# VHH binders against q93235, part 7

Target 1, 248 residues: q93235
Amino acid sequence: IFMKTLDPKVPRFYGKGTIIGVNPGVGYQPWLKERPDSTLIKYNLRDQKSYKAYLEQMKTYLTKYDSNATETRECGAGDSNDDLEKNPDALPCRFDLSVFDKGCSEKSDFGYKSGKPCVIISLNRLIGWRPTDYQENSVPEEVKDRYKAGSIAINCRGATNVDQEHIGKVTYMPSNGIDGRYYPYVFTKGYQQPIAMVKFDTIPRNKLVIVECRAYALNIEHDISSRLGMVYFEVMVEDKPVEEKKEL

## First folded at step 1 (VHH)

Design p06 (framework vhh_podentamig1)
Fold by ESMFold2-Fast, scan of step 1:
Order: sequence, then C-alpha cells, then structure tokens
Structure p06 (fold): chain B 248 residues (1-248), chain A 120 residues (1-120)
Amino acid sequence: as target 1 above (248 residues)
Amino acid sequence: EVQLVESGGGLVQPGRSLTLSCAASGSTFSIYDYGWYRQAPGKQRELVAAIYSGDTLYADSVKGRFTISRDNAKNSIYLQMNSLRPEDTALYYCAAGYEWLSDYTPYDYWGQGTQVTVSS
C-alpha cells in the first residue's frame, strides 16, 4: 500500500480525476497484491501455479457482482441510472457477467490456460459522470466498427511498433464496450460498476508485449503525458518446461 | 485529499469487545468507500471489512463478530469488534478509496494503523 508502481510517477489508474472529477481514468485487472508495483501479467502455460494468483484476483474482483435481485434491476436498451440522482429508492442496473461467457468467464479460467488471457478494463468512478456520444461522422477510426451510441468503446493496441506487430488479434466483451446504462454513478446501495474484458486471442509465446488500452467517448480526453482515458500494462505468456527440483 | 487517523486500539482479554474509530479530514468524506485492513506480525495484510455504496462486506474470519459502520455527520468510520480472539491481534488500518472490494487494489488514502492485542 505504500509501494509505488513500476514507474513511481504512473499510478495503477491512469488519468487525473478523482471520484468528483470530469475525466475518468482507466484501470485494469488482474494485478497481484504481492507485486503491487508491477503492471506485468506474466505466466507459464505449462505451470498452472504460475497463473493461479491471477485467477484468484479476478474471481475476488468479480464478487462485487454477486448482488441480490432486490438491490438491482434488469435494464434493457435505452434504460439508464438517471433516476438514481432524483429518487433514493431507485435501483441501479444489474451488471450481467454472462457477456463474458465466450472465453472470459471463471469457467474458462479467464482464458489463461488456453494462452488467450482476459483483462478487465474499468473506468474510475466519477459522481454524476455520463458518456457523451460522438457524432456519427466523428467516431475515431480505431473504434468506428465497434462504437455504439450511449456506450464507451475500448481499444487496445501495442504501445510501440514492435508491440503492435506482436499483439495480434484482440476481442472485446461486450463488443460495443461499456454500456452507458450503468451511468451515472452516484453513491447508491447496490451500484454495480460496469466493466469490459479484453481477450488476447493470438498473443505470441515467450514475448513481452506492452499494451495500451484507451476508452472512447466524446467527453473522454486522451492525454499520453497525464495518461487520461488510457492505461498501460504488459503481458508475457510463456511456454516453457516446468523445472523440477532435484532431490537427494 | 483525505487524511485518516485511527484510534481505539489497545490490549484486551479474549472474549472482550473493542471499537476502533477512523477520523477523516480534508476532502469530502461522503464520496469515498471505506475499509478496515489488518496485518499481524509475520503475516500479510488482509481486508477485514468494507463499507461501499450502502453495503458491507466482511472477511470470513470475522463475520458475525465485527461490524463496520460510518457516521457522515462526524466524518468517521467505526469497527465494532466483539468476541475477540488471540488471532485478531494485529495492526488495524483504515483505508479510503473507490475500489473497496479487492485487497489487491490499493486504496487512495491510508491511516498509520492502531495496534490491537488480544491476550490474557
């Protein structure tokens, strides 16, 4: 808790904005308590023990979605948490983890065993913040095919030219990103923070890949210097023989 | 920014009760989620209890014995500890942030800790 990140100037959540700010930072999971300064996700496909801690951290993070039906409500397309600002008895939208059932669920070990690891992407909570839609002709090229009005699109790329050559195919769940129906956030009993997952379908073995993920909405500013609306982490999926200790 | 100061620790006999207090100053108290962590000598820090968005969460080892609460008028968080056991001996830390659930996610603000010792 007193430890800094690998770069002491760069916090785990990127961007300047507190819970009362106007531009959300972006965070990710998993990262490990025993290595709080590290943004490195590194494991060996042949050694289940090497990724067990990541799976446990992901499971722990997702327990916040184990709420009772009485504290949340089912929200359809076009619904939102707007009533939470005006009505103290209004129920927040229930976040459905089944959107991750295509390879990013607990049942699939979040893709780790298959060498297709999943990473949770979330936005920092800002009281009263809502995503603002891009105009149809102004959607950034990198998310144009996956952008949906009312939502926050996610795009992950290799941070350098070499990383971009290596990152391979990336799948986003939900495909349209984080749905705006879970906004605005207010301090409300039962609120469920919306998340997206990013799956690295074809990341190479035995290579470190530095990843940059950005969140996209008209009112999310991207600033590399202050890391607004973006986050960095590294992935290394090893495929190496498990070393056995020689016993006398 | 918020600053957190714990108090209420001390030496107590097994089976007794103790209430820890966490006083917050600085930034707006009501916007944060709060948690209590503890660290025993030679052991790793663990989440004990959290209060977030109107709900509470407890570690299995303290469920039914400990209660976390908040008093917005006093800008304070409390941990009521009943039926104390020797294994509850630890430094207890108050923490504030908006990522309360996971003990792998650092809180934004931490207190200096208050010692609780349960022994005969």
Scores: ipSAE 0.006, ipTM 0.197, lowest interface PAE 9.9, mean pLDDT 79

Design p07 (framework vhh_podentamig1)
Fold by ESMFold2-Fast, scan of step 1:
Structure p07 (fold): chain B 248 residues (1-248), chain A 119 residues (1-119)
Amino acid sequence: as target 1 above (248 residues)
Amino acid sequence: EVQLVESGGGLVQPGRSLTLSCAASGFTFSISPYGWYRQAPGKQRELVAAIHGTSTLYADSVKGRFTISRDNAKNSIYLQMNSLRPEDTALYYCAKVPWGDYHPENVYWGQGTQVTVSS
């Protein structure tokens, strides 16, 4: 007699089960727990209540970097997670949140109050995966100015020609994207997933903008027959009067 | 408000084809990632195909036989299943796949449609 302990709600999409291949998916935050069906980041600049949930989600996501501090180490330019599989006593590199201090920190309300919202971009965990560098002459044009060997560049654009006209200036933190020193991912206590943030500096008011973000490394595919290497979401920053509800 | 409605399952002989459909509503369809999952009796639920924008992902067991597609005008995704085998017998689920750093339990599921491949 066999008893099943399988949870049918847990998909095998994120690097477990029968799925093979080495191309990571791309994720973003803030994604609201109460609205998991939505990829829309929509708020009204004049209504703090309209973006409070996004701020709380960002704070919640980032607390994992504090809770693992004793199980991580500081890593300089020459360090990496390369030896974690060979040395079980080695500590994974600590991710430094101060790279987001220029308008994408909790102190700046992640840019929401200023109408310059920040979005976290991350790669899904694949055990043993690491980025492969582009050759100097093969770096895609859209990331060429911000590409650094050993890193994963991020580029966000408007998903259509109209969205591209409207998306405005975008700032990346770190400018070179996700640093490869936090790879390979291994199943290790205290591992800190590296992230990047994208700040929408001049996104227009009262317009829906559909955003496409891509991650760039030689071993990340974006074509029709390939695995995921991109993510879509929408941003709508409203500037509308707050309606007072007559309570009677 | 959010709904995923599946259709197209049934009994089919080995070597034949079947097309599953999933009608989605309540979110912006064209920019959302979707997938088809399956679960056979006594087996774990597995992803068979996913689509995000124009990019597709297939499990090795179905690559070359199954094709996922979308029709943004109809808010629908499809799974074209060719050269069906008895081991493809399973309950098939349409899902809106979360892409944030949330627990997989936040997957939005359809009701499932039974596919049986048997003589």
Scores: ipSAE 0.000, ipTM 0.205, lowest interface PAE 12.6, mean pLDDT 78

Design p08 (framework vhh_podentamig1)
Fold by ESMFold2-Fast, scan of step 1:
Structure p08 (fold): chain B 248 residues (1-248), chain A 120 residues (1-120)
Amino acid sequence: as target 1 above (248 residues)
Amino acid sequence: EVQLVESGGGLVQPGRSLTLSCAASGFTFSYYPYGWYRQAPGKQRELVAAISSGSTLYADSVKGRFTISRDNAKNSIYLQMNSLRPEDTALYYCAAELIYEGSYYDSDYWGQGTQVTVSS
């Protein structure tokens, strides 16, 4: 009555290895080429020169989203990059930077001048990878209120108990994190990598805060030792008078 | 700056095999995903096969015939092409997607291409 096949079909692409089980790395911006060994974002609110490099890096990073309409398409609800590998005429979804217009846009100096700095969070590209939804009862508590099926939630916290006391209120844009409609990545020309921004609304002045940001989907494992599915950086927003150099 | 150099192309009869090689330089080889694309005369460039550290993917037209592999010690990607068909005739390109910390970021990187011609 019942027959079982010994060799079930593999997922969409042929090959050994679990594309769906591969764990992406997490990256952040602004990260300065001039200080490649540093994960420290440090500036003085009273000295525009101290944060100019961070603003320039953010602006430069985001220029990749200034694509032509002919290389990308507008994607509404229900649209996705699912057909990129099958349809030679398929265009990748255009990523809309207007989701950052509430304090994390170029017009707002990415929050730096107001002491509410924004940080870009992205996943490193893995070929054919898609986020896998948590089952309803398995969504981690820290992202439950912002989790959306098909997306990757982001949560940033203080790395130690002291940092968590200091980190203050954090706002996520988009609130649901990185939208899954921009997956999978399959080497498509004109592909626009989805990003989220994290805004540090109430970070205290003159305190170093070590931040840990994690990406959340069922198929993203968090490994502290290898820093998989997570990233660390430090933020220090100083509020100090600019010293005048005077000679006697 | 990343450079990709392809080799191993040539003229073969249908049913034969070729192995293409792609040598990479300029970045840490094992960090990045790599792919093979092809472009036949008068047609758009198409993805043939791709590889990352733990995963591979293949176009439906080459599944079961082509195998992509990497050798991190040699900084090289290979495409083993079996049971070649006239329809496989194309210029074959190696490509890398480069994402690294602190860069102003890069687009796709391409090699110069290697010609594969399948005919009697």
Scores: ipSAE 0.012, ipTM 0.367, lowest interface PAE 8.6, mean pLDDT 79

Design p09 (framework vhh_podentamig1)
Fold by ESMFold2-Fast, scan of step 1:
Structure p09 (fold): chain B 248 residues (1-248), chain A 120 residues (1-120)
Amino acid sequence: as target 1 above (248 residues)
Amino acid sequence: EVQLVESGGGLVQPGRSLTLSCAASGSIFSEYAYGWYRQAPGKQRELVAAIYGGSTLYADSVKGRFTISRDNAKNSIYLQMNSLRPEDTALYYCVADYWSGYELSPFDYWGQGTQVTVSS
């Protein structure tokens, strides 16, 4: 019930995995630079000013995908960044933001106005790292219906039993998660980091929900203390009268 | 968010040693990973070495000859190059990337480059 300052975040450099390690950490947006110790996404549906900063952060984050075509290439099925290690003049695959057009685009205000907020999920960069596929019969149950070979599946749940009761319906974009064609990262200029978005379709009003998101591939370990393969944040969508109009 | 300035390049004879320096300014030095890229005449760019904290990565072509290090107090990274060969001749670039926490940098940062020529 306490909506006080959250515990300071433990940076990944205090845990397992580094930029050249073997186990990626998971990041999310919108994270506000003005509140660096907070993982709370809190806004009031009746107060557009309360979510303006989140929309601006999302737009700022996605500006990196506005790169010139000369710095990236179109990648279809069967194409990948595999050549970047052996051919440093090869162009990295362009990441297509249109996969988020189902309610998580700028045109939809990333779902914030409608009370269906979207959150970006990404893996921290590890030089030369690639996702490894699960064996056919060993895909974790929670992602089995959305797992695709060559991809990193994402699953978000309520962190406690109470949060899981409240989190409601969650939509993943792309449904199969983060495509492996955008790996490996090898300091290539113009590299576009692949991301997924998670849309909270039926999150309840006026309730704090603690969310745990995990990334799934054979070579991704889940470790709470080091924040490897998983991330936590909180969402609170309020539906309250704007205080400034009642100060008479 | 960071600015990178390389120095220490020059002309050296085969078998000699050279140390490259990279001065970083801007955001908090320790929150960034750093590396060295090189581009030889008429060749593709190559990642030479990378460092974050105590962890290092080296290209097979330089492993055992080159050592990357950092000095947090001076906001600098170094590339110690031993047993230099003519094929090490290249323009060497310092690179930085913000990697950790809940924010990921949209861009890799590159220095202007410093020329290393190994020739007799």
Scores: ipSAE 0.032, ipTM 0.419, lowest interface PAE 6.4, mean pLDDT 80

Design p10 (framework vhh_podentamig1)
Fold by ESMFold2-Fast, scan of step 1:
Structure p10 (fold): chain B 248 residues (1-248), chain A 124 residues (1-124)
Amino acid sequence: as target 1 above (248 residues)
Amino acid sequence: EVQLVESGGGLVQPGRSLTLSCAASGFTFSSYPYGWYRQAPGKQRELVAAIYSGSTLYADSVKGRFTISRDNAKNSIYLQMNSLRPEDTALYYCAAEVYTEYWGSDYSYTPDYWGQGTQVTVSS
């Protein structure tokens, strides 16, 4: 009766805040355009057709790093994108995909063929946002061993106790997460969004595992209800006989 | 309180130019990103152009024809529209906004501050 005057929907978007932005959402790949509402990554190790779409989505996502290479600069330790807000001619830092060469590159089929699938983790673009470092004594325990000042640590766990028992060993690339030198995001031509990859080294066969990944910086809040600073997805690596082809 | 007021809309013939202006008040003008959105009847509101810290972004449909600019001394944002087409007909909104990228979500981030909109009609 009151639908026109009541709250029509509970927000389920990632990334909100003030006009400038205060808390980014977290995104992942491979996300398939044909199933935009699905967070399920499901494939059969014995059927290359079952993971082809995921591999092609990963390749497509990563082509942006090759296409804009000439509009970027090499950045070493101490370099950052701090000038991008003040200098329209400043070149953004180049993001180096070779950090994923340990089993999460195109050459390794992003781990899918070997049953160690890799997932890209990114922060949603929020104009002008920068990560704030934790004080050395306040780094959350779950990322303490992999935290680096100036970076955004990533931690992925099983969403429930059962999922945590099943998720197994997880490897992060880079181990320190997303480097803060690539912030802030502005509308700079050639900007390369920093990413991290998470490799599921020992995920069990034929079991659905619900994964929760969180991004860690002092100014990233984790709110389950609003899904701030975190993302959920599901992984199922099957090992099943391949069905017979149709003759048509 | 934040207020955005648009002006400059009207009825124009195809191929002509029009400049929209947006006057902002009630906040520190230079600290916000700004944009122009448009909405045609029965369509979703779409981002046309945005400006932040001297950088600009344009929708593919208007790239090369529209130019967004700002004047910090006048607390104003402008949209210069050249070579107007019938498909540019829409209600145009000034916004103080933040752009957020989602993983293929059908929902785009909605700015917190909007003007009332100004009608642009392109017809012969």
Scores: ipSAE 0.014, ipTM 0.377, lowest interface PAE 6.7, mean pLDDT 80

Design s01 (framework vhh_surovatamig_d1)
Fold by ESMFold2-Fast, scan of step 1:
Structure s01 (fold): chain B 248 residues (1-248), chain A 123 residues (1-123)
Amino acid sequence: as target 1 above (248 residues)
Amino acid sequence: EVQLVESGGGLVQPGGSLRLSCAASGFTFSSYAMSWVRQAPGKGLEWVATIKQDGSEKDYVDSVKGRFTISRDNAKKSLYLQMNSLRAEDTAVYYCARETIEYGDYTYEFDYRGQGTLVTVSS
């Protein structure tokens, strides 16, 4: 009778007889805590102060990948977090931020200074959840060329036809999405949540673009009403003269 | 070091009441929303209740609404769950869980939980 069990803003767990934890929500960064009701990422290329808060939020979000290095292990393509529930001495896979070194690292100011801003995309942590593979001929067309079995593909588009004309070229890091080796999530100290970054390579200046990003795996449904499996935000990259402080 | 320690579990008869407590240390308790989650024998984890940082907003899974009450005392760094009219289906290990403060749109999740306290509802 109530939609609370489908609300992506509440904690979610897999459990028998519950709808909570069935389908992951999608989140993004930079989201600014000082503007909690806003999904707008707006800055002026000519004013470093206008994007400093976004850079600091990105840096703060990513520091958690440094602090837990001793409580993680290096994982290859055949590895996963499957042992975390069965072996108390097992360490979760270490997430390597170097995959973002092509324009979405701290050294690149996450693309903001160059007008190619990067946005972090993540899935809610659902205990025990893992992506299930599409069958070869069932992969959605929009991610077909970037889908990899065992992983979660990300696709970002303009939310309306006008936004889609304006969004331009989008680059995904990693190109094949969020790797399944970091799943399942179990409530373990040192767990490093996998993320993807989306870089807006050719977003136009002085235009608001509404972006819709979706996560793709067989067990991720897209629900527009509840916004499960998808997220919306707005990007506006301005190129305008900096206002001079008015002398009194 | 983040630490959550649950207490108050035990054996209780159907229709009885029990109060769970969780003592938090190693972090600024008042800066985090807190939850209770449970795991019945042979089942997965299930979210039970959440309370906002200042106690102003509370939410519950439908099966416990009107029977369970979540509360917190930020000065004592403690979280509580008052459980009334207990049913056999409430038998589970109950965990105190900390929600992440690094949320954006649709990213509410837990980053720490305690070792749990067992609640058994039986004759």
Scores: ipSAE 0.011, ipTM 0.308, lowest interface PAE 9.0, mean pLDDT 81

Design s02 (framework vhh_surovatamig_d1)
Fold by ESMFold2-Fast, scan of step 1:
Structure s02 (fold): chain B 248 residues (1-248), chain A 123 residues (1-123)
Amino acid sequence: as target 1 above (248 residues)
Amino acid sequence: EVQLVESGGGLVQPGGSLRLSCAASGFTFSDYYMSWVRQAPGKGLEWVATISGSGGSTDYVDSVKGRFTISRDNAKKSLYLQMNSLRAEDTAVYYCAKDVEIWGSYTYDFDYRGQGTLVTVSS
């Protein structure tokens, strides 16, 4: 299985991609089509127009979970999509967006209006891929307190020492990461890609923060040169006066 | 609205060839990776081949490598799969799939597929 690259030319869509592989890539939202080469999430708290595009992108991305209730099923602990590979009539597990109702829902404007923006984190859809559990005593330190067997833990930090000083408190939803019941990924009608959200609770105003997020399971390797199992983006929440409100 | 319409399937003897076509509409075809996936009778879906938006990169499942060639014509909004040296194990319904929406680095979405075209390899 080979990872394809678009190098040496700068790729329109951020470098290397994987379709079939043993190590998934990590993606994020909101990513704006009008700025395809940008990983910057930048907005001004006092200017709703500055973050409207991010809210619209988040809403659009999440609409894929609204339809197909009849083509999905409720899944409990210990369930998985294993049957989908052998039985084409089996239904994939339904992903419940209510897990994001703690400040990362549409009703909360995904935290943008309050200066606590939420970012969606997802793994590439690799056909047949599923997370493998860490051995009990081998869970990486940075996710040890939030790791659950059968799941993929997410951890986001500042990319440099300065960014780490500025990133502040980060909240993860679901708290234990992406549940393995939505795996393996099988290309089937009604499949719902599981996602996590990361909320930046105390990110400072008027400072650019470079964020590195990693996904954790035994069979996810972090390769900084190929950006496998990890993703980078930047957040800048501005608090600047808007003259349009007091124009003459 | 996204639409994908496959054609070119049929009955062929082992060792024969077929060319599958997929007509795409409702999206900017050249911006997306496109894939062929198949489902053999009584089995699950299997990914077969993928091609980048520009056509510069291709990938294949090991069992078809050297026998199948994926290609595209962005001006005609068409995807193709040239299948040579066909084997009984290649018998399946073949689906054209919109493989990738790059929503940030490395995120792929197979949300769209066509109705499929049946390929039967038997004497």
Scores: ipSAE 0.000, ipTM 0.249, lowest interface PAE 11.7, mean pLDDT 79

Design s03 (framework vhh_surovatamig_d1)
Fold by ESMFold2-Fast, scan of step 1:
Structure s03 (fold): chain B 248 residues (1-248), chain A 122 residues (1-122)
Amino acid sequence: as target 1 above (248 residues)
Amino acid sequence: EVQLVESGGGLVQPGGSLRLSCAASGFTFSSYWMSWVRQAPGKGLEWVATINQDGSEKDYVDSVKGRFTISRDNAKKSLYLQMNSLRAEDTAVYYCARDYYDSSGYEAFDYRGQGTLVTVSS
């Protein structure tokens, strides 16, 4: 809710007035350029025109991940972007979009047509930042089942008691969150920012649901007023008759 | 096409001064916060200074506070860094960088220039 008052052209700086090596903010898509102050994702299942802009934005955002062998490299489980800072010829790890092929791909209209919309979650880029693992006994309860060392877990919930009642089942892709192999970020040409997607499997029709998503790692603090480690947005999937006003 | 072009680097003696410039094109310069970032030989990128859209708000890393001054000229689409009382530790490639804000917060930087080398040595 408070996100709606934020001017998207004005950056917010963390903590003590530095933007490097501190806590990351959390971003989401689809965010529409024509409505920069709005965090509302609202569409009508019976009106394809009502969600076309969201699909276009998702497609546009994901074009940055088109594979280019000269700008990126394939990374195995033991690989990371550690060399990017000291080696100007090092290539960043390629991010594989096939992890979203379970209902959050372009071919599935990112779930919008089926009323199971997908939302991209990302961490804002901080130069030189890396996630720090929780101690085994200190992983927050809400992500214990999906936390993996070396990764950043994502958890989305209804923001209020009413939203918690309505949000329904949420699926995370990847299930273990954002892999730490894509960190640190250091201005490397061809860098592919890692993302997660959240699919709203059973969100109710004709009800506004306010969603709060948080990113989890030991060195991520949660503070919405400073835009740290968490983000808010709203989802409303309508199922209403449409008027035929224009036929092309 | 977004472009940032730095200039003004060079060799200077300890205690000397240099003024770095950055020419911006391909975007609405006056709508963005801008920063200077540096990379010393063998080290990682370090943020140096930031300035808001109209120049009313500025911030600096502690090691340069009181010695460096960031400024901008929106009419000329240019960013500047006045560096005084230079030290050997200030030796680095200096990059002009554009701060980026998304719908949920901000990103450190999304564009930088090719950089300009500043060498402080006797």
Scores: ipSAE 0.000, ipTM 0.309, lowest interface PAE 11.1, mean pLDDT 81

Design s04 (framework vhh_surovatamig_d1)
Fold by ESMFold2-Fast, scan of step 1:
Structure s04 (fold): chain B 248 residues (1-248), chain A 123 residues (1-123)
Amino acid sequence: as target 1 above (248 residues)
Amino acid sequence: EVQLVESGGGLVQPGGSLRLSCAASGFTFDDYAMSWVRQAPGKGLEWVATISWSGGSTDYVDSVKGRFTISRDNAKKSLYLQMNSLRAEDTAVYYCARELDYGSGSYLDFDYRGQGTLVTVSS
């Protein structure tokens, strides 16, 4: 079994000569190499050492967007990666990290220092997959105010009633979710996986909050058992005195 | 820098065998699941096989089950694909691919590939 929840009983590919996905999985950052099975993001606001590893993990993850400009191109709202499979000289769209400058950039320590931690959300790269738009009157209520045709909306909630009471205000970047210009995914050296960030603006101190995030497009089904279209993780922001002395 | 270098491709007759190799460098090889993907002339990419970071789990596309075997040698930082009973439809450029290194997520999430090695099955 893979650490990344690969499920061999639920095939994601079908057809001959083409890899086409049915439903993407959802992933998140940061997680720690020392605890690869853990989905817990836990740190103490008063102890910079407690969140340094999360900051380094996020910085390391984002270095893949420092790619050579000759392997990517600037894309506008009407562009897409449709050319990548048919044209060997076509370049994938460059992903711009400046969309996270509203408190989820490296300059802001990804919100960790201020107790407003940010989490990266991504869709698994299913070769040939692209989002399908909801019909105008069929957009789910929880994303209706932030859904834009051609994009994948993200919504995070508390996993249980108690968690939903505690999760507080959540901000999404980009506000309209992951833009469809980065799709379809085609396996190419310069491809930059689009990501979103979720910022927990008012998460309470000293409480474990279990978070469930879902990605929304007509062709994304939500299935927790197969880890499709959704992901869960736990956040605990502590505000506790640092204990420097321990007796043996 | 991450590098994946494939080798072992060539011309083979139907029913023949080939073994592909992939040499990895620039990352901790045994932290990653690895895959083989292929692209036939004029067609899209097709996933072929995946092996877990430890080698304890493998998975294959239906058309190659029982004919192909994926394996790895973590000490040598190498990935292999043993291809038996080759068919004309197996003609393709074969790529070694690395899975994304993150603790959640799901199926077949690739962040790097090699330059490929050509396999031609023809009489």
Scores: ipSAE 0.000, ipTM 0.285, lowest interface PAE 10.9, mean pLDDT 80

